# VH-VL binders against Uncharacterized protein AF_1118: the designs that were tried, part 26

Target 1, 158 residues: Uncharacterized protein AF_1118, of Archaeoglobus fulgidus (o29147)
Amino acid sequence: EDFSMDAEQLAVVLLKNTISNLEMSNKFVEILDNSGSDSVYQNLWGVIYGALAVMAVNNEVTTALLDEVSKSQELSSKVGDAINSLGENSTVVFGDVNGSKGLTLILRKESEVLQNGSYPYSDNETLSEAYARVVAEFTSRSVDFIVKLFSKIDEAWV

## First folded at step 6 (VH-VL)

Design S6 (framework fv_rolinsatamab)
Fold by ESMFold2-Fast, scan of step 6:
Structure S6 (fold): chain C 158 residues (1-158), chain A 122 residues (1-122), chain B 107 residues (1-107)
Amino acid sequence: as target 1 above (158 residues)
Amino acid sequence: EVQLVQSGAEVKKPGSSVKVSCKASGGTFSSYAMSWVRQAPGQGLEWIGGIIPIFGTANYNQKFKDRATLTVDKSTSTAYMELSSLRSEDTAVYYCARSQWNYGSGKYFDYWGQGTLVTVSS
Amino acid sequence: DIQMTQSPSSVSASVGDRVTITCKASQGISSYVAWYQQKPGKSPKLLIYAASTLQSGVPSRFSDSGSGTDFTLTISSLQPEDFATYFCQQHNSYPLTFGGGTKVEIK
């Protein structure tokens, strides 16, 4: 009896129950279901880095999620544009920062930066240790990040 | 210093399988995705698929999905590509190539292996 | 699949020349194009990604411009080591696809 997690459940799990608002959670799932391309995945990567490190144990579900995220250029471009409109001192910036291409998550305070999946993790640190720190750092801030992200998507989509 | 070292050239008969290895040294193996790209004589570069070693998650070009299998051995920092049901059209140099895993399962490639020539002939 | 059409297929040039290579995507790819250099018997080498970001260690004479569907690689002053084949690649969506290549050869 294998327990399977669909894309919807995985999206909720990847956010580590950091979305307290059911409506925002459902919107995130709708975006993933209807489309998804590299830029959507890239722009969200910093938020979900640590969650992915320990939750992607089912290859079929993880492959399906990555495949779905890569399929829609139109939605990806719209989401990317919305995220980029957040500006330099926001929860997310996508693109080049000092010559580095990547996703940089700025948590609205000096020194609160998650750079492109490079949250402090080394080969000498366990995934569990890295994950615990990522969860601790982002639990209270992830709701604001998601709310701002969807607010900008709604603005750009209309 | 990052280096990708591939296994040596192979000569195969039609209908057989080939398995090419790619050993990574330097850098953090788990922080990068690995893709496989081939270059056939008289044709351009063609993406086969990519894998994120930390998860074992692979994504394939539909053209190769039924024949290609991508795997990794994290303990030896080695990636593998197996291609089955070989045809003469599969004669090519096969490259492994590294990308940032935080940008999907491999998208652009900052380091390349030296290439492995696979010749499929009767 | 996104088709990448690269032109010209070859160009003859002299050291010091400005060389331009164009790449056209069959649908919009925003800024998600990469450029590679390949010398005979060698693997490709990354020059540029995301249309405008120069890879570390690559000389500043290499640049790219464009967005959407039309992209141009420029070598501002060709050096002897630049005679090679160049490929564009879209990294917007799967499957990843490459242009047909442009051979830059000595006049």
Scores: ipSAE 0.000, ipTM 0.486, lowest interface PAE 15.0, mean pLDDT 64

Design S7 (framework fv_rolinsatamab)
Fold by ESMFold2-Fast, scan of step 6:
Formats: structure tokens, sequence, C-alpha cells
Structure S7 (fold): chain C 158 residues (1-158), chain A 122 residues (1-122), chain B 107 residues (1-107)
């Protein structure tokens, strides 16, 4: 447990500061790539995907998200407060919102739309390339909200 | 496949400014870091700075920090480098180059523009 | 700033030769080194990054070894299209810095 709480604190620090620091960014990627099923990796991804799922589904705090994302009562409270303060639009998603599973369902739905519908893809773009582009743009949009979320959490601590 | 297409050659007077564009086509723009690198005739490579389009965050080589400005227009997938107070020693080919995705932020450059020759002469 | 020193400045070699280029960092950069190939009048081309990862589409005859401060690019069997200038680059910390280059010339 203590280790789990330390991992969540590390996730907040690493994610927030990777944008402006190449050394920190490289260390963050090393930790994520090399940890596999390690609890640090699982908690880090739990925080990231949980925040992403909330931003994609709704702009309101949910008990399910707080329970899923954080094992720290203090972090859960700060995440909830930060999410509530964002007050912005979100995308309705079909399925359960539960960390990486919620994100998987969101990305799978976008993939299905690309495969079976009319895509806004370039004349010379393959289906695979169109899918990768849409996934990357969705991820970029979601990451913006995650960075803002962690920025507000960091501000609340000081 | 991703391509970076740069604006054409420029001839400038000392003391003026130049703005080079770099348009990305095919694939994602916002989630990749974009670096600017120059090469004087017959010399090596020199990093000017980088920008992450998603956030507009910039990192500069301190040698250029007071003269270089990196910007992006996400709606047109175009990155810009402006260099002011030009000197003869700024004569070089200027490259834009795409780094890895912002999440990994390692600025090794996997896709390069064709280069823009900037000549500074009186 | 981290200084990247390449040796040799030039090497003369024949097709089929094993060519080795060394790159030394002035301080530890872990595995954060990339290698580029540049032909006259053309943009640099990424060969290897993170000390050991070969870029897609790059022939397997190119490899890197090393960690910390000492890195080596190896071309196991030089081909006619490999005559070019090679640069190392650290991507450990800002500012990004390049080696001075090594010109691989026809013997």
Amino acid sequence: as target 1 above (158 residues)
Amino acid sequence: EVQLVQSGAEVKKPGSSVKVSCKASGGTFSSYAMSWVRQAPGQGLEWIGGIIPLFGTTNYNQKFKDRATLTVDKSTSTAYMELSSLRSEDTAVYYCARGTKWFGQSYYMDVWGQGTLVTVSS
Amino acid sequence: DIQMTQSPSSVSASVGDRVTITCKASQGISSYVAWYQQKPGKSPKLLIYAASTLQSGVPSRFSDSGSGTDFTLTISSLQPEDFATYFCQQHNSYPLTFGGGTKVEIK
C-alpha cells in the first residue's frame, strides 16, 4: 500500500513535469516501458487512464473513477476537486468507465467508426494510417485534459 | 507516410529577420515534437530548439534563445521558425525535423524536411 | 552542454569492409544516443536511436553498441550506398548536441 501511494505521487510529478524536461520525459518512458506488471506501472496507468476516461465520458466526478484510479484518499480527493473545477464538455462513451478498459472501449469505438463509416481521411491515406491518426489526435486531446488536471492538483498542494 | 515540406530559399540583409515554414502532411501533427536544426556550408549540425504543438511548449538552445521564436499553427499542421537580428554567420540550411511523440519527448528526429537555404548578405 | 566527440573525422574503406565509428559524450547520457547518415545536398536520415533501436527500413548491417559515455556505430559490410557522413546526437538533455561527423570515403 505505501508503495502504491508513492507510485501515485510519482505519477503526478512525472506526468506534470515531462512536458518541459527531456531528462524527466526519458525517465518516465523508461519506467513505463520497463515496469510491465509492476504496481508502479499499474498505478501510473490507472491514474492516467482514469482521468482520461472521465474527461472523455463526462465533466463530473464519479465515485467509480475515484475508487478505480487512486488508492490514496488524499489523492482521490484532490483528483475529484480538480475534475470538478474543469467544468468542460466531454464525449459520451458506450461501456464501462474503468481505467484502461474504459480507454480501450473509447479507442475501439473510434476504430469501428473508421472501419465502417465515412472517414475524414486524406486521398492517399490507408485505413491503418487513418486509424492511427484518429487515435493519436484523440490521445493528444485527452492528454491536454490530463495535464491540466495534474496542474490543478499540483496547485492545490501548494 | 509523413512528409515535412519547407518554404523556399531566402536571401536576407544583416539585421533583418527570416521566418521559415514547415508543413506536415500525412499522419499526426500535434502529438509529435518538432525540432529546428541548421547546417552552415561544409559544417556540422546545430540544434536551434524544439516545440511540442499540443501545448505550444518550447525548448531553445541558449545560443539562439534571444533571437529564435518557434511557433505552430495546428489548424494547418505548420510549424514556423523565426530568426531575428540576422548576421552573415547565420547563412545555413535550416531543417525542420519531427521528434518522437510528445509523451516520450525524446528529440531524435525520424522525419526531416528538405531544408531551406537562408543566405545573409549585404 | 554535453559535448559529443566523434572519431575518426574520416575513414577510407572498401565495399565489404567492417566500419566502426566512435562517439564519446562529455558526461553520462545513459543510452540516449542517435545516429544519422547524410549524403551531400540531402537531409540527414535517422539510422539508430536510444543506442540500440534500428529505425524502420534501415538495413541490419547498421548497429550501435555502448552505454554511458562511449558509443560505437558499426557497419558490418559496407555497401556502395553507405559512403556518406555520419553524425551522432545525444537526446539525454537540452540542448541537443551533435558530434562533428565522420566522413566514410571510398578507398
Scores: ipSAE 0.013, ipTM 0.510, lowest interface PAE 8.7, mean pLDDT 67

Design S8 (from S7 with heavy chain G99H T100G K101S W102Y F103W G104S Q105G S106R Y107N M109F V111Y; framework fv_rolinsatamab)
Fold by ESMFold2-Fast, scan of step 6:
Structure S8 (fold): chain C 158 residues (1-158), chain A 122 residues (1-122), chain B 107 residues (1-107)
Amino acid sequence: as target 1 above (158 residues)
Amino acid sequence: EVQLVQSGAEVKKPGSSVKVSCKASGGTFSSYAMSWVRQAPGQGLEWIGGIIPLFGTTNYNQKFKDRATLTVDKSTSTAYMELSSLRSEDTAVYYCARHGSYWSGRNYFDYWGQGTLVTVSS
Amino acid sequence: DIQMTQSPSSVSASVGDRVTITCKASQGISSYVAWYQQKPGKSPKLLIYAASTLQSGVPSRFSDSGSGTDFTLTISSLQPEDFATYFCQQHNSYPLTFGGGTKVEIK
């Protein structure tokens, strides 16, 4: 009951738990095998939006920050745009990456493309091993982006 | 088209509890926050609390915090409000309502249920 | 808590009239006010949110003006279907709070 979790740790736990649960049902593996599927990105961004909402409710600082955002149409618009950008500007790439066959998760932040990592895989490797690596990179990068988003909002609002 | 359909009217004795349901159809149930708002006869609207279906996370009006419990069943796209220790002053129409989104600045209600009359009398 | 004070409590009007309803917040809410219409026996219906944004399907005769603490709902030319009770709501901070309502009734 005395255990508490900060907003970043909570977001990580929620995102990893959701992704791990999908993997165990083999549904996530099937969806990831269909690289470029809009539905997988929409589902994952739904989890990210939900994690932010949970952070707002379970973290006094995040709640106060969002309350301050509500007093400014300009800040509210910026937050909405940044969250939408996270959903619109992500992709998983299969194929030749840095001279090897692999999986790479790429997040776009406005006009900049950010590489999240790659895992070489071949016809002889387990697909689940390749997926696990990409999923881990995706989860870590998504949480980092959420944390950075809140830092930028804090910087803009004194 | 989004529809919110609530359970039927209830008559309860003082000290008992009531549980009202709100079934959502159309749209994505987990993508929006749901709130409960009541209206006593001849009075205005009063916010009870809200819930984020994706995680079951709740936020309550302090006036109702010790008596209200908000829950969801994602498999049936149904939200519930339970109010305990009922008094005659709790006689009201209870509405479920969908937020424009989970975020600050979107805590207005774009779709409402039809309302559930709860009458508390001896 | 933010108190929303609505006036008048009732107004008698005729079809074609301009009707104004005022809503005052006890502290600044920027532009985060919403307006609802409620007819007897029915749930509230969203008309306007964020002070200036009309909900889809709401006639353009409904408008809001104001910012900060003072807001006004205007019905530019009252129609027969507009006789109802109107409520303002601040959606700036928790707990969410509503005005007391204004009944627009036939003269």
Scores: ipSAE 0.000, ipTM 0.494, lowest interface PAE 14.5, mean pLDDT 68

Design S9 (from S7 with heavy chain G99D T100K K101S W102Y F103Y G104W Q105G Y107Q M109F V111Y; framework fv_rolinsatamab)
Fold by ESMFold2-Fast, scan of step 6:
Structure S9 (fold): chain C 158 residues (1-158), chain A 122 residues (1-122), chain B 107 residues (1-107)
Amino acid sequence: as target 1 above (158 residues)
Amino acid sequence: EVQLVQSGAEVKKPGSSVKVSCKASGGTFSSYAMSWVRQAPGQGLEWIGGIIPLFGTTNYNQKFKDRATLTVDKSTSTAYMELSSLRSEDTAVYYCARDKSYYWGSQYFDYWGQGTLVTVSS
Amino acid sequence: DIQMTQSPSSVSASVGDRVTITCKASQGISSYVAWYQQKPGKSPKLLIYAASTLQSGVPSRFSDSGSGTDFTLTISSLQPEDFATYFCQQHNSYPLTFGGGTKVEIK
């Protein structure tokens, strides 16, 4: 398998995948705001399936990228740095907490924290493995956020 | 791989309610939509509604919206259809059916339960 | 609601015959049609979906054609196990709707 993206390109793809989940959430809010009839609610089945398809594709791409990143401690460090730099202008921030073996992931919408996770490193884990695990857990939490959002949409449409 | 097993036949009086169960085995229960379809004796198939177990989200045929309630128990991989205010014309075989196409918003069914005969008389 | 009109209601045929069943949607459904087979006392079985994709394990004598509003199911050489009732279903929009069924019976 030949994979030739640099660290900045990898960071952009990882952030894009995370942002896609947030954009889909915003899309559902827009649909809800413009609703008022049963016919619009009927169309939510397709929208829900569409969101799940986007999330599934993003998870597959993210997993492939994490597999590649995990092969190199240097690459995982550079990807982390690039994500932090781009994250200040987006919705994702990665970092260590107080120099400890801990990683923090924060999903933000503007100044609001939507999801976060702080994960300690294990002595049985390399830095690359810790990054891969943290991103996978964060992706899972993004799925949980969207599931909760759909529950809110369903409540509003009863 | 996947099997849907429904509860047994029911005989009900007009005005009462019936609750049919559908237990799924094999596969990932919460990942696929489950629909309910009925068939009156000698007649065609009629869609009642569906539920996405992952979200608990339901979608009903307007004809049944005020009488049908679809629920799931994810811990037992069981789907339920309750139909209230029964009439003689509700006499039918009721099927649960699993959506083959999950992600693309299309609804066609690859696995069906064996059917539950509900008779509404006198 | 999209109405699915199926014809004929019944057809008498012999083993080896070519059988054609038609299904007409009241509005365009692109290729979003599925076909089912139902034998007496049994649940429906999926044969074809998305107006061209044969379900795994279904014999190649079953085929379909059509797009938009007009669809056909063809059994190229009828076998003894094919005597059954056949239904079309649109999966383009809600509520999901089925055709009235076509009974294929022995001549």
Scores: ipSAE 0.000, ipTM 0.496, lowest interface PAE 14.0, mean pLDDT 70

Design U1 (from T2 with heavy chain D98G S99R G100Y W101S E102W L104G H105S Y106N; framework fv_tislelizumab)
Fold by ESMFold2-Fast, scan of step 6:
Structure U1 (fold): chain C 158 residues (1-158), chain A 121 residues (1-121), chain B 107 residues (1-107)
Amino acid sequence: as target 1 above (158 residues)
Amino acid sequence: QVQLQESGPGLVKPSETLSLTCTVSGGSISSYYVSWIRQPPGKGLEWIGYIYYSGSTNYNPSLKSRVTISKDTSKNQVSLKLSSVTAADTAVYYCARGRYSWLGSNYFDYWGQGTTVTVSS
Amino acid sequence: DIVMTQSPDSLAVSLGERATINCKSSQSVSSYLAWYQQKPGQPPKLLINDASNRATGVPDRFSGSGYGTDFTLTISSLQAEDVAVYYCQQYYSTPLTFGQGTKLEIK
């Protein structure tokens, strides 16, 4: 089995067992079932954030996770908005996650893409290739984040 | 490729303020974190502080109120000021680019060459 | 503050042999752990981030492992160019802290 799928199954089990309110667990399943209308990762981060916020013991690890999930969800929204704008109009998009410690998102016109040191693009990369790579990298990072988030929930869970 | 270069006076008198500049080329300082790290002769690495792409700063409590990190985006430069210096502040000072991990903040993928600062009369 | 402790302080290994350096944190840092190599007269160079992710351009003989409080850097077949001081660093919380360093020499 795929490790990402295993992590999602583990999240469902942890949410059902960690939160006393079964309504929140049911909402998690409902959001996963309805994720076709929105980003699966954005919806999953929202549910995880809510579950952690409701936990009876809010220790340092849980507080750090809440902050990180919140900022990652903001980053996800910013990336989604920027990619949508770029895809539709092929225009430059500058994104800064206002005051957040998240990554600065800078998407540039094709002539400027190869000069961006924050996102090291290859010298031969076209704008469409850079766009596809940014989407793939973001997706990979989101999957890795969710997997590692579940590992941290295991650490915090009593 | 991103490059960082430290500059500033190599000699500083006790009780004065140390001022260093980090000049970044090949990338914009608005695109990542920049940290200052120092290394006293024959010793290990000590993190001084960082400045976020947003201009927000975070400092090592051990250096307390003596440190100020600032940036000038028009010059693509980050500056470090350390007040009330003593012989204990003698070290090689590095600036480094911080990458935000999705699980936390600041490992350093590019480092400057370092600038040696000696505190003596 | 999270205290990072490396072991051993100094290590001598024969060319072609395996070198192992350990790093222990005073509290869990999850996988927010990086390893750096510093050769005499040079700045540190990133080897590993996120405990096990090898940085771009780093030879595959370098590998990192561990989670929580116990981490290991392994050089599977020591080369002459690997003589350096190696540092671990946590980035789980501020202040960011480094281990005291492990000096690796050829036996």
Scores: ipSAE 0.000, ipTM 0.487, lowest interface PAE 14.3, mean pLDDT 67

Design U10 (framework fv_tislelizumab)
Fold by ESMFold2-Fast, scan of step 6:
Structure U10 (fold): chain C 158 residues (1-158), chain A 121 residues (1-121), chain B 107 residues (1-107)
Amino acid sequence: as target 1 above (158 residues)
Amino acid sequence: QVQLQESGPGLVKPSETLSLTCTVSGGSISGYYVSWIRQPPGKGLEWIGYIYHSGSTNYNPSLKSRVTISKDTSKNQVSLKLSSVTAADTAVYYCAREHGYMSWTSPFDYWGQGTTVTVSS
Amino acid sequence: DIVMTQSPDSLAVSLGERATINCKSSQSVSRYLAWYQQKPGQPPKLLINDASNRATGVPDRFSGSGYGTDFTLTISSLQAEDVAVYYCQQYGNWPLTFGQGTKLEIK
């Protein structure tokens, strides 16, 4: 009831809002640019965790919601702490594992193995490329746009 | 009907580069992972590497320094190059397509018939 | 690399009897395990994916089970056309790895 959308539905809605709304896309890029190299990863993932958790609870996805969450690193951090079901070094993109709802889909380089389902990717495939590939099965929107958005995460993380 | 077919030379000399082509008909390589897998005479299967629609590749670490996989989507072809071959590279070489469209956690449900490669002077 | 180990290396079973092949991974691969059948001179044929899901066109006598590190392929009533080498394969992590194979023979 309260958590009425699965991770796949959340991913599709988030991507439609992000890739079809240039203003929201520019907002994420602006956040990455302003955070500097030391904190780029934390700022972006905090926003994403916050947005996904709020959407899961309220079954609401709008550009305004993502924009509001992006303005509050403290709120994003609190929500991220509450929904963290992975190890401290894990990267959560979105999706489900074996049809289970939640935020447990993980993209990992081939050197990492987890029992909770993971989609492996190699050193010659960036996180943004892996993300775009997974996203392509949930939406017909531009893969290049998604890769551009998430390439800055790869710059800070890989 | 989706069909994969490997082609290349049956004999390759030691130290040369082995070049094989996989042609897909009745279906597309777009949106699918295509892998090369080999099987030495009387032995088991060894995964060589894959290529995806985007051009992204991944190689078995044991072969990475010698392997290049490429594609030509307009011809529905995937190619394998293996450099500096030795007698240990004698095997049947298969190309195989993963089951799932735009999926990276899937087995191989379409295999070529295999092409035999013998490395001999 | 994840090492896949099959047991037994070879198995002889009478027609109509049950054949069981085991596959063990050195690390958890969740459900991401497939079984293949290979007859002489032919490429491998997919039998089972996601540990227990029978591929299209595969007879009901073939079944798979397991999760994590321990997997089993069962042929409930062996037929003559089932003589082949059987391979397990994990696709939970790269590089993709196969078991060494189990040769199934009649008599």
Scores: ipSAE 0.000, ipTM 0.486, lowest interface PAE 16.2, mean pLDDT 66

Design U12 (framework fv_tislelizumab)
Fold by ESMFold2-Fast, scan of step 6:
Structure U12 (fold): chain C 158 residues (1-158), chain A 122 residues (1-122), chain B 107 residues (1-107)
Amino acid sequence: as target 1 above (158 residues)
Amino acid sequence: QVQLQESGPGLVKPSETLSLTCTVSGGSISGYYVSWIRQPPGKGLEWIGYIYHSGSTNYNPSLKSRVTISKDTSKNQVSLKLSSVTAADTAVYYCARTSYDWGQLSGAFDIWGQGTTVTVSS
Amino acid sequence: DIVMTQSPDSLAVSLGERATINCKSSQSVSRYLAWYQQKPGQPPKLLINDASNRATGVPDRFSGSGYGTDFTLTISSLQAEDVAVYYCQQYGNWPLTFGQGTKLEIK
């Protein structure tokens, strides 16, 4: 199934909803436009975490965003048991504590149809194990992506 | 630089089990699928199946009753077993890599082994 | 299974001229289509992924286009080293499937 939003549009929406800084949002779009063939441009999670990295220019804003991401991860973990009731398919949301915004992942068995926007889990693991692994992987990749995107911010911002 | 290399017996008798090994060197296959693909003489390419770094497998439905793909992490090897072989299984067998990144299948097979020839004959 | 059909089965083109190879899928594969070049005795080599993205080290004369069910590989100016069999491959659905191949030769 589709994620209806283009990755670039999703990143802009998340940035504007998280902070009201239009200039920062526009700068992030400019960085994406100038990325060309960089694989991060075509990577949904990379684009989303790129929005957070743009905010790193201000330590206070960065700390607030990282705190919200941490709280969202805790909220996502609380949903783990409910996911087992969904059988072979499951949805996980990384959202704020009020549930008003977030990202959606669809978990599917690797033996099912391969489609953009679904995250595979092994036929050899339980849905709960897959959920825990995906949450941990998402957290690890976000840290790596923030570091990776700093050079682009430095290049784009004079 | 990641490299893949196939090895196997070359000649297999009808009704026996074909066993091939793909050795991975030069890097981690974490985040990648390793597939087996075969090519009969003068014919096109047929995908056999994959294994992900987690150990999860998926097989071509046409071969699923006869095929097993496994991984030996200690040796950095991926193995293919194909049971009850016939002359129709005569082919060059390749292992190849594709990635699955951040909820998306990124792709195509970007790295291939050199291929190993298997002849099924008495 | 998604069936991949290439046309033509074989193609002869003069050096320096444009070569065009077509690939059709029996149902939509979105952009999830790759092109490979295979020379005798060698494994296939990735040319294009995601229908239009050139792989690292692939010359600019190779380009891909298309979306959904109809895809095209174009070689803008044929060189001698381009003589090979070309395959398309979908990765939008299980099982992964290849076209039958197009043999490209010099006239």
Scores: ipSAE 0.000, ipTM 0.506, lowest interface PAE 12.5, mean pLDDT 69

Design U3 (from T2 with heavy chain D98S S99G G100Y W101K E102W L103N H105G Y106S Y107T; framework fv_tislelizumab)
Fold by ESMFold2-Fast, scan of step 6:
Formats: sequence, structure tokens, C-alpha cells
Structure U3 (fold): chain C 158 residues (1-158), chain A 121 residues (1-121), chain B 107 residues (1-107)
Amino acid sequence: as target 1 above (158 residues)
Amino acid sequence: QVQLQESGPGLVKPSETLSLTCTVSGGSISSYYVSWIRQPPGKGLEWIGYIYYSGSTNYNPSLKSRVTISKDTSKNQVSLKLSSVTAADTAVYYCARSGYKWNLGSTFDYWGQGTTVTVSS
Amino acid sequence: DIVMTQSPDSLAVSLGERATINCKSSQSVSSYLAWYQQKPGQPPKLLINDASNRATGVPDRFSGSGYGTDFTLTISSLQAEDVAVYYCQQYYSTPLTFGQGTKLEIK
């Protein structure tokens, strides 16, 4: 609902092409690692690695990416940290949105609010089901960041 | 506010190793990368190499056999060693930092004041 | 190595007039190009990155344009404090390379 099929297809294609090309893969890792841990961009890295984890679970990445993740302690750790950060750095608040159950997802680092979104859910959905769906929706919306990042890498590669 | 400060000997004898240190204040070197850039008198800028926050390095091929860049995160310092120096290595040496933003990449938003190195007997 | 060539080597412009400095790369660098200003006895200062993005605190009279192999830095109305050497730099690939510099003086 909140994402375009075209944007998802493009992100998957760019991600597969980047990992399948050794030089592009190196540039991708270099760019991702080039912001440091104490930056507001820590949340951006978490979102990017979280999107990679979701794509891997959905079998939407190449075997080359899965092989890199499995062989690299550092990459496996980063993907794991990203998944954990989506859970541990989030606050879920129950509320009503125009007469329907709603959630507010707040991602924070210390006193900062890094991401805030309001997500309605139906009467039939449990809190845990709503939470899982909201995290997936947040990750899907982050596809735009991945598309833009990979577009810049592809442009440089040519 | 982030500041970089180079330090080292002003005079180095031919064939010796030049050793310079860049001290960073107002920010952590563990969260970005630092380059060394030099400028011979009356000439332009030459990139020497960089070190990423992860510790990985990349050197200018023209200098690679003589250059080592390292960092000490506990002291917030980046060091440059250039071996077998000659008169051609006489220059002002700068350290420069880049912090990643969406569009920043390998550009240098903060520079040290520069330290003058003269290679002479 | 990607070779960066600036033109002219030196330029004299009257106060209040437009100054234009060009930079050519030996191969496409996309938009991965920066401009720096260096005054005597000072380190270089970042003016423009990503070919056209003005750095924080840089006056709006400075603008950059171009893509691929041809880039331009424009100062729309030259001020006395703009006297400096200007350098372009590509960061498309290592080694990072700079142009030879353009010396800008008041006519």
C-alpha cells in the first residue's frame, strides 16, 4: 500500500546486481561503512541492513549475497544488529486512529526520536501481529533509500 | 566543533622516514575516515592515502611502496609514515576528514592547518 | 588514474563581474566532483560537492554545474575576499585526484 511494486523490483534488481559484481559490492560496503557509529546515520545503516535481512528471508536476494553474509562474521553481525535494533530501539504505543486500532512506532537513540509513524490495524490483529506488520511496512518504505543509494553507486560504476 | 591538527618534524634528512601525526578533537575518528594530502611549494594538491573508520587503508599507487597510514582510536590520532624521503617530498602535509552524509562521499569538509616538511641535509 | 585539467591556469576578473572556472576529467566521473578554495597560508576549504551542492556556510554567489567530464565553477559577482586558487577534485575512483588549480585575481 505504502510502496510501489516498481520501486521494490528496482531495489531488488540493484541489490542483486551490486552483490553479483565484486567491484560494486566493494563500493556498496565502503559507502555503508563510511558514516561511523555515532552519527544520526546509525539509524540509516540499521534500516538498510534491516531491508537486506527482510529481502533475504523472502528469498529475494542472490545466492552471492547469502554466501557473503554466511562467510563474513562482520556482515552477519551487522545484519543481526540491524534486526535487533529494529526491535530494541523501538517503542510501540497503542491508540485509536479515526475509530480503528492504531500503533505509533517510535525508533529512538537516547533522547532523540529517529523515526515516527502511525499505523492502523484491524480488530482481528493481535499486538504481536500488528508489530511485525508495522516493522515490515517501515522496512518497505525504506526501499527508497536503498534505491537512491544504489542509483548513485550504479552511476559511479559506469 | 571538529578540529584537526598535524604535528611532526619540520626538517627530515634524505633517506630517512618521515613520521606525522594528526590529532582530531570535537569528534571521533572511529566514525569517519581521514586522508593525508600534500602540497609542494608553489604546486597543487596530491592525495597520499586514506584510512577508514574500520581500519582499512587505500594509498596513492605512486607512493604505495613508501607509505603507511595507521590510527590509534584511544588517542583519536591518525599517523602517516613515509619512508626513504627525498627533496621531492618537501611539502605542506595536511590531514583532512570526511564524515558521511548522503551526498558527501570522499570529499573533505574539515582540514588541519598543515605542517611544513622540508627534506634537506 | 583519472587526470583532472582546469582552465584557465589564471584568471583576472573585475570586482562585481562573473568569474568562470572549468574542470575536465579524462573519463566520466558522473557527479562525483568537488571544488575547493585555497587562500595563501591556509588549508583548502570545501565549496561544492556532488558537482552542484554548495557546502554549509558558502555564499550563494558560488555555484557548480556539470556532469560526466565537463564541470564549471561560477562566482556570479566577484568580491575581494574571493581572490584565491581554486581546485577541482574527483572522488569517483582512487587515487583521488585534483586539478592543477586556477589562480583567480582582481583585474
Scores: ipSAE 0.000, ipTM 0.485, lowest interface PAE 14.6, mean pLDDT 68

